# Designs tried in a protein design chat: miniprotein binders against a2bj90. Part 22

Target 1, 235 residues: a2bj90
Amino acid sequence: MSRSARRKTSALNTVLRVVEVFASIQGEGPFTGTYSVFVRLAGCNLRCPFCDTRYAWSLEAGKPLGVEELVEEIARYEPSLVVITGGEPLLQRHPLNSLVEGLESLGLRVQLETNGILPAPARDEQLWRVYHVVSPKDVPVRVPGAKLHPSWVDYARATGRAWFKFLVANEQHVREVAEYVAKLGIPRSRVYIMPLTPEKLDMKELLELHSRIASLAVKWRLNFSPRLHLLVQLP

## First folded at step 11 (miniprotein)

Design IZ10
Fold by ESMFold2, fold request of step 12:
Order: C-alpha cells, then sequence, then structure tokens
Structure IZ10 (fold): chain B 235 residues (1-235), chain A 99 residues (1-99)
C-alpha cells in the first residue's frame, strides 16, 4: 500500500496530442448506441491496411492540448460516455492517465479503444478503473507486428471491464477467433465479431455484410458488433 | 450466392483502392477475395487473385503484405497437393520476415 504504488497523476501541466474531439454515438462493441464524445489521440504502433483513420497514425497529426482544457471541452458536450480512441491511445499513456483522472473527478464514464499490443493497466493506474474494448489485430486479420499482450486477459478476469472485438470477413476468420479465445481462456460473453467493412459501400452492400457476419455470430455463439454509425450515417 | 456477394464486395473495394492509389488496401482486399475462394475450394481463382496481389505489393514495396500473400499462396498450393510450390512460397515469406 505504499504511496508510490498508488500512481495518481495530476491533470495539471500535462499535454496530449489530439487529432479530433466530436460528439456522436458509439457504433461498435458493448456500448453500441450510447451518446458519446470521441477523443481521437494521435499516433499508432500499427499500419493496418484496412485502417479508416489513417489521418491519426502520426503524432504530428495531433494538436497539443492541455489535459485540463480537454476535460472542460469534453464536459461541455454532456456526454453519457467518453470514448478515447486513436491511433493507439496507450502510446500516450502518462498524460492519458491524467485525462482519465480529470474525467472521473466529474463523474464521467470512460471507455478506451486499444489494439492491445501495449500492456493492460496496472492496478495503481487511473486507467485500471475504466472500460476497455480490446481489438487484437494478429488473429484473424494478421496485421504485421500485431500481438495481443497477455496481460489483457488477466485484466479482463480481474476486473470484468474488458471486452475483445475482432474484425472478420468470412467463416474461417470466425473459426480462428473461436479457437484463439478458447485457447486464451476468454469467455464467449466477452467476445464480439464485427464485419471488416471497406469504405464507400452502398447501403445494400453494407446490410449484406452485416447480415452475413451477424448470422455467423449466432452460429458460433459469439456477440455481434455492428458498425452502427455507418448504417445511420454518423461520424 | 452468399460467397459471390461477399467476394464482389471486396473485389469492388480493391478496385476502388487501386484507383485511389491505396495499394495496401488493394492488396489486402484481394487477399480477402482469395481467402473466400479458398474457402469454397476454388483454388485456381485463389491463385489468380493472390498473384495479382503479390504483383501490386512488390511494385509498391509492401514487404510485410507481400509475405502475407506468399503465406496464403503456400496454403493454396498445399490444398492443391503441390508440396514443392507450397514450400517455395513458405520460404519466400520467411525470407521477407527475416530481413
Amino acid sequence: as target 1 above (235 residues)
Amino acid sequence: SEFLKLAKIYQRAAERALRRGDYDKAVYYLYLVAELALEKGDLELAIEYLEKAAEIAQRANLRELEALVYELLARVYEALGDKEKAEEYRRKAEEIREG
């Protein structure tokens, strides 16, 4: 219980590299449909070929914002959920913990989106207390350099605050996900499969892809994640 | 019928990506079409799409995606029973990942 083991970070004097802040709905995963403010952080440790947010890959794409200023901006939207995304938000881990502290002090609920390469939060981090949607990119989509850090499975078991979301394009992908999560001991109730969705699909194509992957989710007894914001044409 | 609809979605996405110069997207979507073809047992179609994907990856200097394409080619040739070609592509992929 030493004071150093309680790694509280101050929002004062810390800076995040932020690409954009905007209101929308959470279109993916367990919080689908929630009125949310999205904070997109700059920088990513992957170069996924299917990425639709490539503008966030470089830290240079982000504007430096003080954490206190950012908390005030977020609060003005009166969000039901604050979604921290990117790039890969954990590349800015230290100031991110300060942001979480500030948001929690206002009673705001926070969800992080991560590719899971960097370790899960330690018990003494502010990030320990928030929700996480972990999207591994090694299986089934085989993005070079991707590997899920094993601490995410331990974190999910210890806290119940992590879910795992996988992009899939076909039934073989779904089989691979099922085998992967079984081997890691991740319960099906924490697993979502989501259609790997190219840009600029018309509505018929978008619905067809959703229908196919949703049918596979039922067949394999996994949760289904839509891309709801695409279906309703929100950012 | 469902196979044809999904394959067409990713094929069209690859064509759009090529027109925009997004070569890594194009390679990846062609790779997905080949996976669908392999799933249906159409090994010749899978090879056709993978050879196109490999050519694009080579010209665009997309080494990691090129290795991914070779890994799937190895699986397709295993399914064809051509162990010599399967090992050849496996070795090509390994050489890229070693460098």
Scores: ipSAE 0.856, ipTM 0.931, lowest interface PAE 0.7, mean pLDDT 92
Fold by ESMFold2, fold request of step 12:
Structure IZ10 (fold): chain B 235 residues (1-235), chain A 99 residues (1-99)
Amino acid sequence: as target 1 above (235 residues)
Amino acid sequence: SEFLKLAKIYQRAAERALRRGDYDKAVYYLYLVAELALEKGDLELAIEYLEKAAEIAQRANLRELEALVYELLARVYEALGDKEKAEEYRRKAEEIREG
């Protein structure tokens, strides 16, 4: 095989540990409502007490899938958006860049969900060109060891392709977010607050929590993120 | 009221978590109820929920959550004017962070 063909074959034979692949809507953040395919990668560098996807914490929860086969599986859904999530997908950064390369070659739009502890993409990474929704866990929810890497703010400023999404449960949390983003120089247009949502709420509870946090978003002039998939009972 | 509705949501979530044996979720949701109580100025209610959260965290060996609970207890006792208990809980949290 030629050098070009061998290089492409080697990159596409890279393996990711994948927990699940499924179609749904993006229920959170700036792309809310978009028909999406979700790729949940195994492994996380946090153990948040409120995590709703604990089944993805261990790398062993993922099955090995070749990047080429994964690209083909994703493409069959004909998604408007590919959401790469997890655990923490940047723990598998190397093969993740290969997946992004394959998806890009098909013209598929990609969004990464990350807790922002690991650095933002470098300019020579395939991840540099995709969308990112960064969900810091140090403020206001106080997960230890969850400090946002400062490169994400630089990346957002340089590219315009990152947004910051914060879980909140009360007005003091919203005040803390507002102060935090002001200190970091993150403009309000890039900031979302989202209700910290326990599992198995009934519809009345879910709507009440959404209503309260949305009202706070208006009061504090921040964007509101729903958890729309919960409201419409999609995965 | 808004406080009562949110507090009930997290309180019920804590009870569901306890029934399932999800003790870290239970502690965290009780902590959130206490934050809401403190925000409303109901310091006695905040202490009630935090003492329950602390007991669960201790029994389940949830050290980082135990420290988080003690940090909020210190803030609640500071607001109550009990400097001795505020310092006691700050020390307890520091001991967990150091060991």
Scores: ipSAE 0.860, ipTM 0.934, lowest interface PAE 0.7, mean pLDDT 92
Fold by OpenDDE base, look of step 11:
Structure IZ10 (fold): chain B 235 residues (1-235), chain A 99 residues (1-99)
Amino acid sequence: as target 1 above (235 residues)
Amino acid sequence: SEFLKLAKIYQRAAERALRRGDYDKAVYYLYLVAELALEKGDLELAIEYLEKAAEIAQRANLRELEALVYELLARVYEALGDKEKAEEYRRKAEEIREG
């Protein structure tokens, strides 16, 4: 391989397509309430009809940022957690591993949010060491082309660093989640249900939806994820 | 009822989506209203919402969402005891997935 090909391959491993970087409170999942820097990566392998971040679906919607520059930008916020989200972050797996390495070298905690379609991290990836919140889109929301990759169940069992966050709209969805996680052997302690919130809800509608799904979480003995950022009007 | 509140949330969301030209959201939110209607045992209301969802999906060429709507229609007609219509909608959903 020529020096130019090695530089191109190294550059491909060190540049991310980033839509936005911002500080807020983690509003969802096991880290709810944590002061976090969010890194929204560009590109998604799904077209969820209910997606609130459609602007991140194209890789071209992101700006190319170097990993080193991005690590420095994140570090300036002094975050308690770095949340890597996007469309689907694992579409940029190689530079994402480099980003994780840089962040961990600074002692920063990292959480990945993924739709779980792509394989879980392997033991030799830097991503193996971070926390993962997997949000399947096959069950119960039946997004076309969505299927949870089975390696996420194995990763969860091996590391204890994965949680599964399911979008739900009704009690039938909660039942389907309960059956699905039982079939896969996912411990209920690692399962969150979260209300499927349409855009531009008023606060009364948002609270009603949260209340209903939270009650179903208790009834079905599952963890509840709020959309806390929407409730407190943060990004 | 709590049901009517949730149904109204998704119905209003579908209407907002239609006004914006977000046809995929509109279809999907109508589908969620139909699921709620089915959960309540209001099969006629479920059919009404699913027929509207199917019309929008077809007009917008949202084939995969159209198939999803047809699958739920099949389940509703099965619950009504109309096996012929249930099978018709199963077949329509299958034809979209195989094509």
Scores: ipSAE 0.871, ipTM 0.940, lowest interface PAE 0.5, mean pLDDT 94
Fold by ESMFold2, fold request of step 12:
Structure IZ10 (fold): chain B 235 residues (1-235), chain A 99 residues (1-99)
Amino acid sequence: as target 1 above (235 residues)
Amino acid sequence: SEFLKLAKIYQRAAERALRRGDYDKAVYYLYLVAELALEKGDLELAIEYLEKAAEIAQRANLRELEALVYELLARVYEALGDKEKAEEYRRKAEEIREG
């Protein structure tokens, strides 16, 4: 880093680029149904063709917000869970750790959503203490450059605070997930399969897709994740 | 059947994506229809959808998706017993991945 780059980094250490903050229900994974405040961070290291939040891909899509101001805004919602999502929130790792510290000081429960390309939290990071739902994008959906960092498996084993959620569209995908998690030593109790859901499905299509993937989850002895917010028409 | 219901969901999604100019979504959803066809053993239907996906990917300059489509075409031709076509598509995909 040049002296100028170091000065800019220091001045921005407590600032996050935030696309949106809103209250809703966590619709996916192990915390499904929880009254939550979502903090969508800008920037993503992937360009998934099926992405439903493309408006968060660019770092420039986010407004700069100070961490202390953001903590206060979140607290006003009185959430049962704070869900940090994006884009890919770990692209803003340093100020994200500051946000987590602020939220934890108020006793707020935090969950991070990540594609798992960047390494899992180190033991001395504030992120070490929060919950993580890791959604790999290389298997089975084959997004280029989306390889899961192996530290996430070690983190899950050490802490019990990570779960792995996979988008699937068919039984071959579910078979691939089962083989993948077995190879990595991820226990089935930590694995969710979730329907790869195009936008603008009608309710009948949503239910058919959910029904098929749920049946596959039972067949393959994996946990099923709905897209509950879509079923109940919440953001 | 379950295949027909899921295939129609992704086929309609691909059509909606095409109308909006979301060509990467359209290619990906057609690829999913082809995966469903392959799972059912309908190799000719899989090829039909993959050839359509490849054309769209080429026209829209979606190189990574084009390679993905060729990789599945290789698998479908392998299942069909056409080893020469399977190798051809593997080579085309590798060429895109290598640059």
Scores: ipSAE 0.854, ipTM 0.932, lowest interface PAE 0.8, mean pLDDT 92
Fold by OpenDDE base, fold request of step 12:
Parts: sequence; C-alpha cells; structure tokens
Structure IZ10 (fold): chain B 235 residues (1-235), chain A 99 residues (1-99)
Amino acid sequence: as target 1 above (235 residues)
Amino acid sequence: SEFLKLAKIYQRAAERALRRGDYDKAVYYLYLVAELALEKGDLELAIEYLEKAAEIAQRANLRELEALVYELLARVYEALGDKEKAEEYRRKAEEIREG
C-alpha cells in the first residue's frame, strides 16, 4: 500500500460530523446527575418513531469537525464526563476511536450512548476502554430494523463497562425486558428501564410516566433511569 | 385508573403528532395506547386504536409500522378467541415483510 493511500486513510480518521456540542447534566442511566459535555454525532441507522433527536438522523445535519479541535473544545468545559451520543455514534467508528484516544490522553472519562445494532468494540479499539450505555430498540419497543448485536453481552461480561437501558411504556414491556435479559444472561444490576416519553409533555404527564415506570422497576427488581434533564428543564 | 392516565398521555401525543403531519409517531403512539388497553383486558378498545393506527399507516405508506400494527391485531383477536381474524392479520403482516 502506497504512502499516499495511508495518508488518505489517516485523514478520514480525523474528522467527525457533529450536530452539537453542549454542557449539561447526564439525565439518564448509571451516570445520572454527572456534569457532562455532550457530543451529538450526525447520522443514524434507525428511524425510531418516538425519536426526540430526528434532526440528527442525516449525516448532512452535522458539521465536519477535526478530532483535535473537538478535544480542545470539550476540554474547555472541564467536564466530569464526556457523553458521545447522536443518532448512532458507531456509524463514525474510526474517527470516534481517535476522539476517544484524545480525550483519554487528557484524563477525561468517556461514555458512549449506542442503540447496540453495530458490533461492540474490539480489544484493539480505543472504544474498548470507555463506558457504554446500550439502548436496544428491538425489545420491547419493536423498532423496525432494530436488533441487539450479541457482542454487547460479551463485552459487558468481559469488561464490566456496559449497561443496558430499555425504553418501556407499560408493565408488559417491563416483563419482556426481564425475560429478554434473563435469556441473554445479562445481570439485572446492569439493566435500566426508562419511561418512553412523548415530546412536549407537560410536567404532570412527565411525572406520572416517571412514577409509574419507577414503581414497575422496583416491582421487577430492575434499575430505573429517569429522564432527569427533562424533569429539571436542561438540554 | 392509572391505566387511563397513561393511555390518555399517549393518545394526546398521537393527536399532536397527527396535527403536525408526524404520521409515523402518531401510528406508534396509537399502538402504545392499544398495548395499554390490551394490558387492561379492554380488547375492544385495543382493536379500535389499532384499526385507526393501521388506517393512518396505510395512508402514509408506513409499511413496516403497518405490519407492526397487524401483528398486535393478530394477538388481540387471538385473545378474543377469533382464530380466523388472528390468522388474517398475521398473513397481512407477513405479506408486508416478504414484499
């Protein structure tokens, strides 16, 4: 392979398509309450009917940003956590590994949000070292084309750095999650259920959903994920 | 009942989605209302919401969501003991997935 081919492949690994970068509180999953910088990457491999970030579905919705520039921008916020989210961040896997390397070199903790359709990180990827919250869209919400890749279960077992966050609307969904994780051998301590919240709920409706799903979490002995950012009116 | 509160939340969300032309969201939220109705044992109400969801999905050419609605209709009719209608809706869902 010529020197020119290696230089072109290196340049492709240094640019991300980014929709937005902002500081907030992590509102969801095991890191709820953490002061975080959110990096929302462009592009998604799903079209979830209930998605609240539809503006991130197209790759063209993101601006091209250099990895080095993005690391510097993130570092200025002095975050307790860097949350990589988007549509599906793993669609930009190669430059995302470079981003993680840059952030880890500064001692920053990184958490990925993924739908779990794409394979889990391999041992040789920088992504292997970070935290992952996997949100399957097959069970129970049955999004067309969604399927959890089995490698995420293996990654969770091998590293202890993955959690599974399931969207639920009712008790039947919670039952389906409990059965699904039991079948896959996912420990309940790694499982979160989160209310499926429609857009533009009032606070009373939002609290009612949270209360109902939290009660079901206790009944079914699962962890509860709030949508804390919505409850406290943060981005 | 707590059920009626949750159902009403998703119903209102579906109505908001319809007014915006977000037909995929409307279909899916009506589907969730039907799942809630099924959980309560109100099979007639589940059918009503699913028929409405199917109509919207068909008109908007949302084939994958239409199939999802038909799968739940099949389960509801099976719970009613109407095996013939249950099989009809299973076939309709399969025809969409194979096509």
Scores: ipSAE 0.862, ipTM 0.937, lowest interface PAE 0.6, mean pLDDT 94

Design IZ10
Fold by OpenDDE base, fold request of step 12:
Structure IZ10 (fold): chain B 235 residues (1-235), chain A 99 residues (1-99)
Amino acid sequence: as target 1 above (235 residues)
Amino acid sequence: SEFLKLAKIYQRAAERALRRGDYDKAVYYLYLVAELALEKGDLELAIEYLEKAAEIAQRANLRELEALVYELLARVYEALGDKEKAEEYRRKAEEIREG
């Protein structure tokens, strides 16, 4: 490989397409309540009908940002957690590994949010070291083209750094989740159910959905994920 | 009933989506209402919502969501004991996926 080809590959691995960077509270999953900086990456491999971040679906919706510049921007917020989300962050896997390396070098904890379609991190990736919340879109919500990659089950078993957050609307969905995770050998302690919340709900509707799904979580012995940021009116 | 409350939430969400031209969201939320109706054993109501979902999906050329709707219609008709219609809708869903 010529010196020019190595420079082009190195430059491609140092730029992310970023939609937004903001500080808030992690509202979902095992880190709920944590003061976090959110990095929303551009591009998604799904078109979920219920998606509330459709503006992130195109790679072109993101601005190119250098990894070093992004690490410096994140560090200024003094976060307790860095949450990497977007459409699908793993579409930018190479520069994302460089970002994780930079953040970890500062002692910052990192949590990735992924739809689990793409393969889990390999042992040689920087992404192997971080926390992952996998949100499958095949079960129970049956998004076209969604399929959980089996390597996420293996990653969860090997590292203990993965959780599975399922969107649910009713008890049948909770049953399907329970059956699915049992079949895959995912321990219930790593499973979260979260209410599928339409956009522009009023607070009464939002609370009703939360209450019902939380009750189902207790009944089915699963963890409950709120959408806390919506409940407290944070971004 | 708790069912009626949830069903109404997703129904209202579908109506809001339709008004915005978010047809994919509208189809999917009507599909969720139908799943709720099926869970309650109200098979007629499930059919009503799925037929409306199918119509919107067809009009908006949302083929993958149309197939999803037909799969649930097949399950509803199977639950009604109408094996012929159940098979018809399974075939319609398969035709979309193979095409």
Scores: ipSAE 0.856, ipTM 0.934, lowest interface PAE 0.6, mean pLDDT 94

Design IZ11
Fold by ESMFold2, fold request of step 12:
Structure IZ11 (fold): chain B 235 residues (1-235), chain A 99 residues (1-99)
Amino acid sequence: as target 1 above (235 residues)
Amino acid sequence: SEFLRLAKIYQRAAERAKRKGDYDKAVYYLYLVAELAEEKGDLELAIEYLEKAAEIAQRANLRELEALVYELLARVYEALGDKEKAEEYRRKAEEIREG
């Protein structure tokens, strides 16, 4: 590589493109209710029609931040959990591993949110040791090109540090999820269904969706994920 | 009924999205209304919403969503026993997936 190309590659190893950093409550999945700092990384390999965070789709939406500076900023919040989300955070995999290393060196718990298209962490990655909530978008919501990489099932089995969360709108979707996870050998204890929630619902509509999907979770013996931040009006 | 309440939520969401110019959201929410109608056995209502979704998808040049809508139309027409329409929509979806 030329000297300028080599320098660009080195900068990418220590720099993340970050859309926003903020404190809130983890509203979804197994860590619901936890005081968290969210780090939203730029870039996504999907264009889901129901996406609530379209502002993070483009890599250019993020501002470059040095990993070491970001670790210090996160630590000042004194979080109980650091949630790395995005777009799709694994598009910035290399510097993300550096961020995870810095956060874990300070004893901070880290959770990644991913659509699962890119492979699960390898044993020699810092990401191997963090928690993952994997939200496949091929079933039941049928986003094209959103096939879950099979390594996530192997990773979940090997480590016990991955859970699978599915957006659902009706009982047909829940049946499809149940069949899908059974085929893949994912135990029900690791599966969450969550209401597919349009923007700008009033509280009555929000509760109606939550109530319906929660009832289906009980009926199908799956875990229920709220969207707690919407119910309590937090970001 | 629960079907009516859920369908209204997604129908209103589709209307809001259409007014805002978020046509991909509008198409997807209408698709969800159609799935709810299909689940309750109201196949004619499902077709009504899918035809609305297809029109929006075509007008907005949303090819992947258009194919998704056609795939459900094919399934619904097959359930109604209209094999000619089912095959027609299956071909339309395949043309988009192949192109």
Scores: ipSAE 0.868, ipTM 0.935, lowest interface PAE 0.7, mean pLDDT 92
Fold by OpenDDE base, fold request of step 12:
Structure IZ11 (fold): chain B 235 residues (1-235), chain A 99 residues (1-99)
Amino acid sequence: as target 1 above (235 residues)
Amino acid sequence: SEFLRLAKIYQRAAERAKRKGDYDKAVYYLYLVAELAEEKGDLELAIEYLEKAAEIAQRANLRELEALVYELLARVYEALGDKEKAEEYRRKAEEIREG
């Protein structure tokens, strides 16, 4: 491969399509309560009926940002965690590895949120080194076209840097999650259930859903993920 | 009851979605009401919500969600002992997935 081909491939790996960058509290999963910078990437490989970030589904909804510029922007917030989210961040895998390299060079901790459809990081990727919260959309919520890639189970076992966060609406969903993770050999300590919350709930409705799913988490011996940002009215 | 409160949350969400033209969300939230009704053992109420969900899905050409609704209809009718309707809806779901 010529020097020119390597330079063109390097230039393509340095730009991300970004919807928004903002500081908040991580409201979900194992890092709940952490002061975080959120990077919402554009584009998704799903069309979940319950998605609250539909504006991020198109790649065109994101602005092109250079990796270096984005690292500098993130660093100015002095975050305790950088959360890479969006539609599906792994659709931009190549420049995302470059972003992770830049952030880790500054000593910043990184957590990825993914739907788990695309393969887990390989050992030679910068993404191998970071934390991952995988939110499957096949079980129990049965989103069309969703399937958990099996490599995420292997990655979780190999690294201890993955957790699985399942959306649930009822006790049948919690049962299905418990059976599914047992079948896959996922340790219960790595499993979170989170209430599936419709948009524009009042606080009483939101608390009712949280209370129900939290009680089911205890009954089924699973970890509970709140949607803390919604409860405290943060982004 | 707790059930009626939870069901009403998703029902109201479905109605809001329908009014906005988010028909996929409307179908899915009606489906979640039906699952809560099934969990409570109110299979007739589950059917009522699934029929409403199917009608919206069909009108909006949401074939994959229509199939999901028919799969739950099949399960509910099987639980009622109506094997003929259970098989009808199972076949309707398969026809959408194979087509």
Scores: ipSAE 0.893, ipTM 0.953, lowest interface PAE 0.5, mean pLDDT 94
Fold by OpenDDE base, look of step 11:
Structure IZ11 (fold): chain B 235 residues (1-235), chain A 99 residues (1-99)
Amino acid sequence: as target 1 above (235 residues)
Amino acid sequence: SEFLRLAKIYQRAAERAKRKGDYDKAVYYLYLVAELAEEKGDLELAIEYLEKAAEIAQRANLRELEALVYELLARVYEALGDKEKAEEYRRKAEEIREG
């Protein structure tokens, strides 16, 4: 491989398409309440009807940012957690591994949010070391083209650094989640159910959905994920 | 009832989506209302919402969501004892997936 080809491949591994970077409170999953910097990556391999971040679906919606510059930007916020989210972050797997390496070198904790369609991290990837919240879109929400890659179950078992967060709207959804995780051998302690919240709900509607799904979580012996940022009116 | 409140949330969300031209979201939220109606045993109300969802899906050429609606229609008609309509909607869903 020529020096030019190595430079082109190195440049491709050092640039991310980023939609936004912002500080807030992690509102969802096992790290709820954590002061976090969110990095929303561009591009998604799904078109979920209920998606609230449709503006991130195109890779072109993101700005190209260097990994080093992005690490410096994140570090200025002094976050307790860095949350990598987007459309689907794993579409940018190569530069994402470089980002994780940079963040971990500063002692920053990293959480990835993924739809679980793409393979879990391999042992040789920097992504192997971080926390993952996998949000399957096959069950119960039946998004076309969604299928949980089986390697996420293996990763969760091997590392203890994965959780599964399911969107639910009704009790049938909670039943389907319970059956699905039992079939896959996912421990219930690693399963979160979260309300499927339409956009532009008033606070009363939002609280009612939270209350209903939380009650179902107790009934079905599953963990509950709030949408805490919506409840406290943070981004 | 709790059902009516939750159903109204998703119904209003579907109406907002339809007004914005987010037809995929409109279909999906009507589908969620139908699932709530099914859970309550109001199968006639479930059919009403699914027919509205199917109409929007057809007009917007949302074939995969249309198939999802037909699957639930098939299940609801089976629960009503209308095996003929249940099989009709099963076939319609299969035709979309094979095509």
Scores: ipSAE 0.863, ipTM 0.938, lowest interface PAE 0.6, mean pLDDT 94
Fold by ESMFold2, fold request of step 12:
Structure IZ11 (fold): chain B 235 residues (1-235), chain A 99 residues (1-99)
Amino acid sequence: as target 1 above (235 residues)
Amino acid sequence: SEFLRLAKIYQRAAERAKRKGDYDKAVYYLYLVAELAEEKGDLELAIEYLEKAAEIAQRANLRELEALVYELLARVYEALGDKEKAEEYRRKAEEIREG
């Protein structure tokens, strides 16, 4: 086998633990409304009490998939956006960089969802080149051990490819977010507040919660993120 | 009113979570009701919900959530001017964070 063939074979031996792959609409953050393929990676470094994807907490919840196989599966959907989520995708950082390389070689746009505890990408990582929606869980929702790594602010400033999305339930939370992002030097244009949404709300409850948080976003001059997939009943 | 509507959303979510045995969700949603009560200045109502949340957290051995509840209790009692209770709950929370 030639050197180039051996390198392709090595990429095939790079494995991710994947919980699910599915097509839907990105319902949250700056890419809301985009036809997307979601890749949910197994493993999380948090146990948030409000988590709606607990089935992804353990690495054992994921099926091992080769990176090339996964790229082919994703490409078949013809997505406008590939959303890599999880648990916490950066727990599988090394093979994740290989996946991103494969997706970018096909011209596919990639967005990562992360809780921001692990450091932002370095310049020599494939992850450096993709979009990131960072959802800190320390402020205002007070998950212990969930401190945002400071490199994410530097990354956002250097690249313009990161946004910060905060779950909020009330105005005091929004005030805390505003103070937090101001202290970190994160401009309001990169900040989203999103309603902390319990499961099994009816449509009236969903709209009430969305309406309240959207009003607060206007009052505090922050961007609003819906949970659009819940409103339109998509996964 | 808006407060009542939001509080009911999280109250019902807490009850659903309790019924399913998801006690961490139940505690967290009751904690959110207490924060809403605090925001409206109803400190006594906040304490009522926090004491309910603390009992569930204790019985379910949810130590980190128990500490979170005690931290808010301390803040609420400080706002009421009960510095003895505020310090009691601060100490309880610290002991959990240290262990």
Scores: ipSAE 0.868, ipTM 0.936, lowest interface PAE 0.6, mean pLDDT 93
Fold by ESMFold2, fold request of step 12:
Structure IZ11 (fold): chain B 235 residues (1-235), chain A 99 residues (1-99)
Amino acid sequence: as target 1 above (235 residues)
Amino acid sequence: SEFLRLAKIYQRAAERAKRKGDYDKAVYYLYLVAELAEEKGDLELAIEYLEKAAEIAQRANLRELEALVYELLARVYEALGDKEKAEEYRRKAEEIREG
């Protein structure tokens, strides 16, 4: 086979469908406040009624980009963290592992955001080596079909590179999270509760919601995640 | 009060969603208002919001959300001591989940 044909075949194997790439701060979870580049991948295996990124649900919402070009674009921002999000990024698992390899070759720190339905990385995947924030949608928010894959608990225990972030709106939700993580053996040091935040709240509403959920985090001895980017009006 | 402030946040969000035609968001936010009312012990207010949510879910053919609303209605009626209504709503939710 000719060199040109072989290179085209290789490029097709390293393509991701990407909705957007942008610089901002990581506003949620353990890396809150970090200067980040966000890579939003197309496609999701859920249709959460409260989702604020519905424009990423369809795979067709993404533009095909070669992994090498994407790595170069990301590197130009000089990020302190690369956040891979979506939809659900693990729907594009194979080329995602190629992206992670490219980013790691440049010494870039990577965090994946996932709903945890698909299995955690295997030890031979490039994804094994990066950080993960897992946001289950079965408890307490009760999205159908959103069962957390049990391998994420094993992965977190084996690697120390996964945290679990839960949307909550009230104390009953926090109680349910506490019971859920205790049953699964997830230590509270790896658990974040975050305000379930409707779109278009004014600043007073945002602060009230943050204040309530933060107070509950203290009461229940769980970590609190803000939605800092909303408070400071960044994307 | 804290309950009133939080309930207003989700109630206003539900109204905005309804005006935009985002009926799944509207139903879900009304469901959250009902959970807040339940947490405060105002079971009659919880039912009021859940009946609003159910009407929207039915009209918009949002079957999974309709079932979710019925499940909370069953829990609230059980807490009120109305076991007949509680069982009725449990059955309604199960019928949607089963097909």
Scores: ipSAE 0.868, ipTM 0.937, lowest interface PAE 0.7, mean pLDDT 92

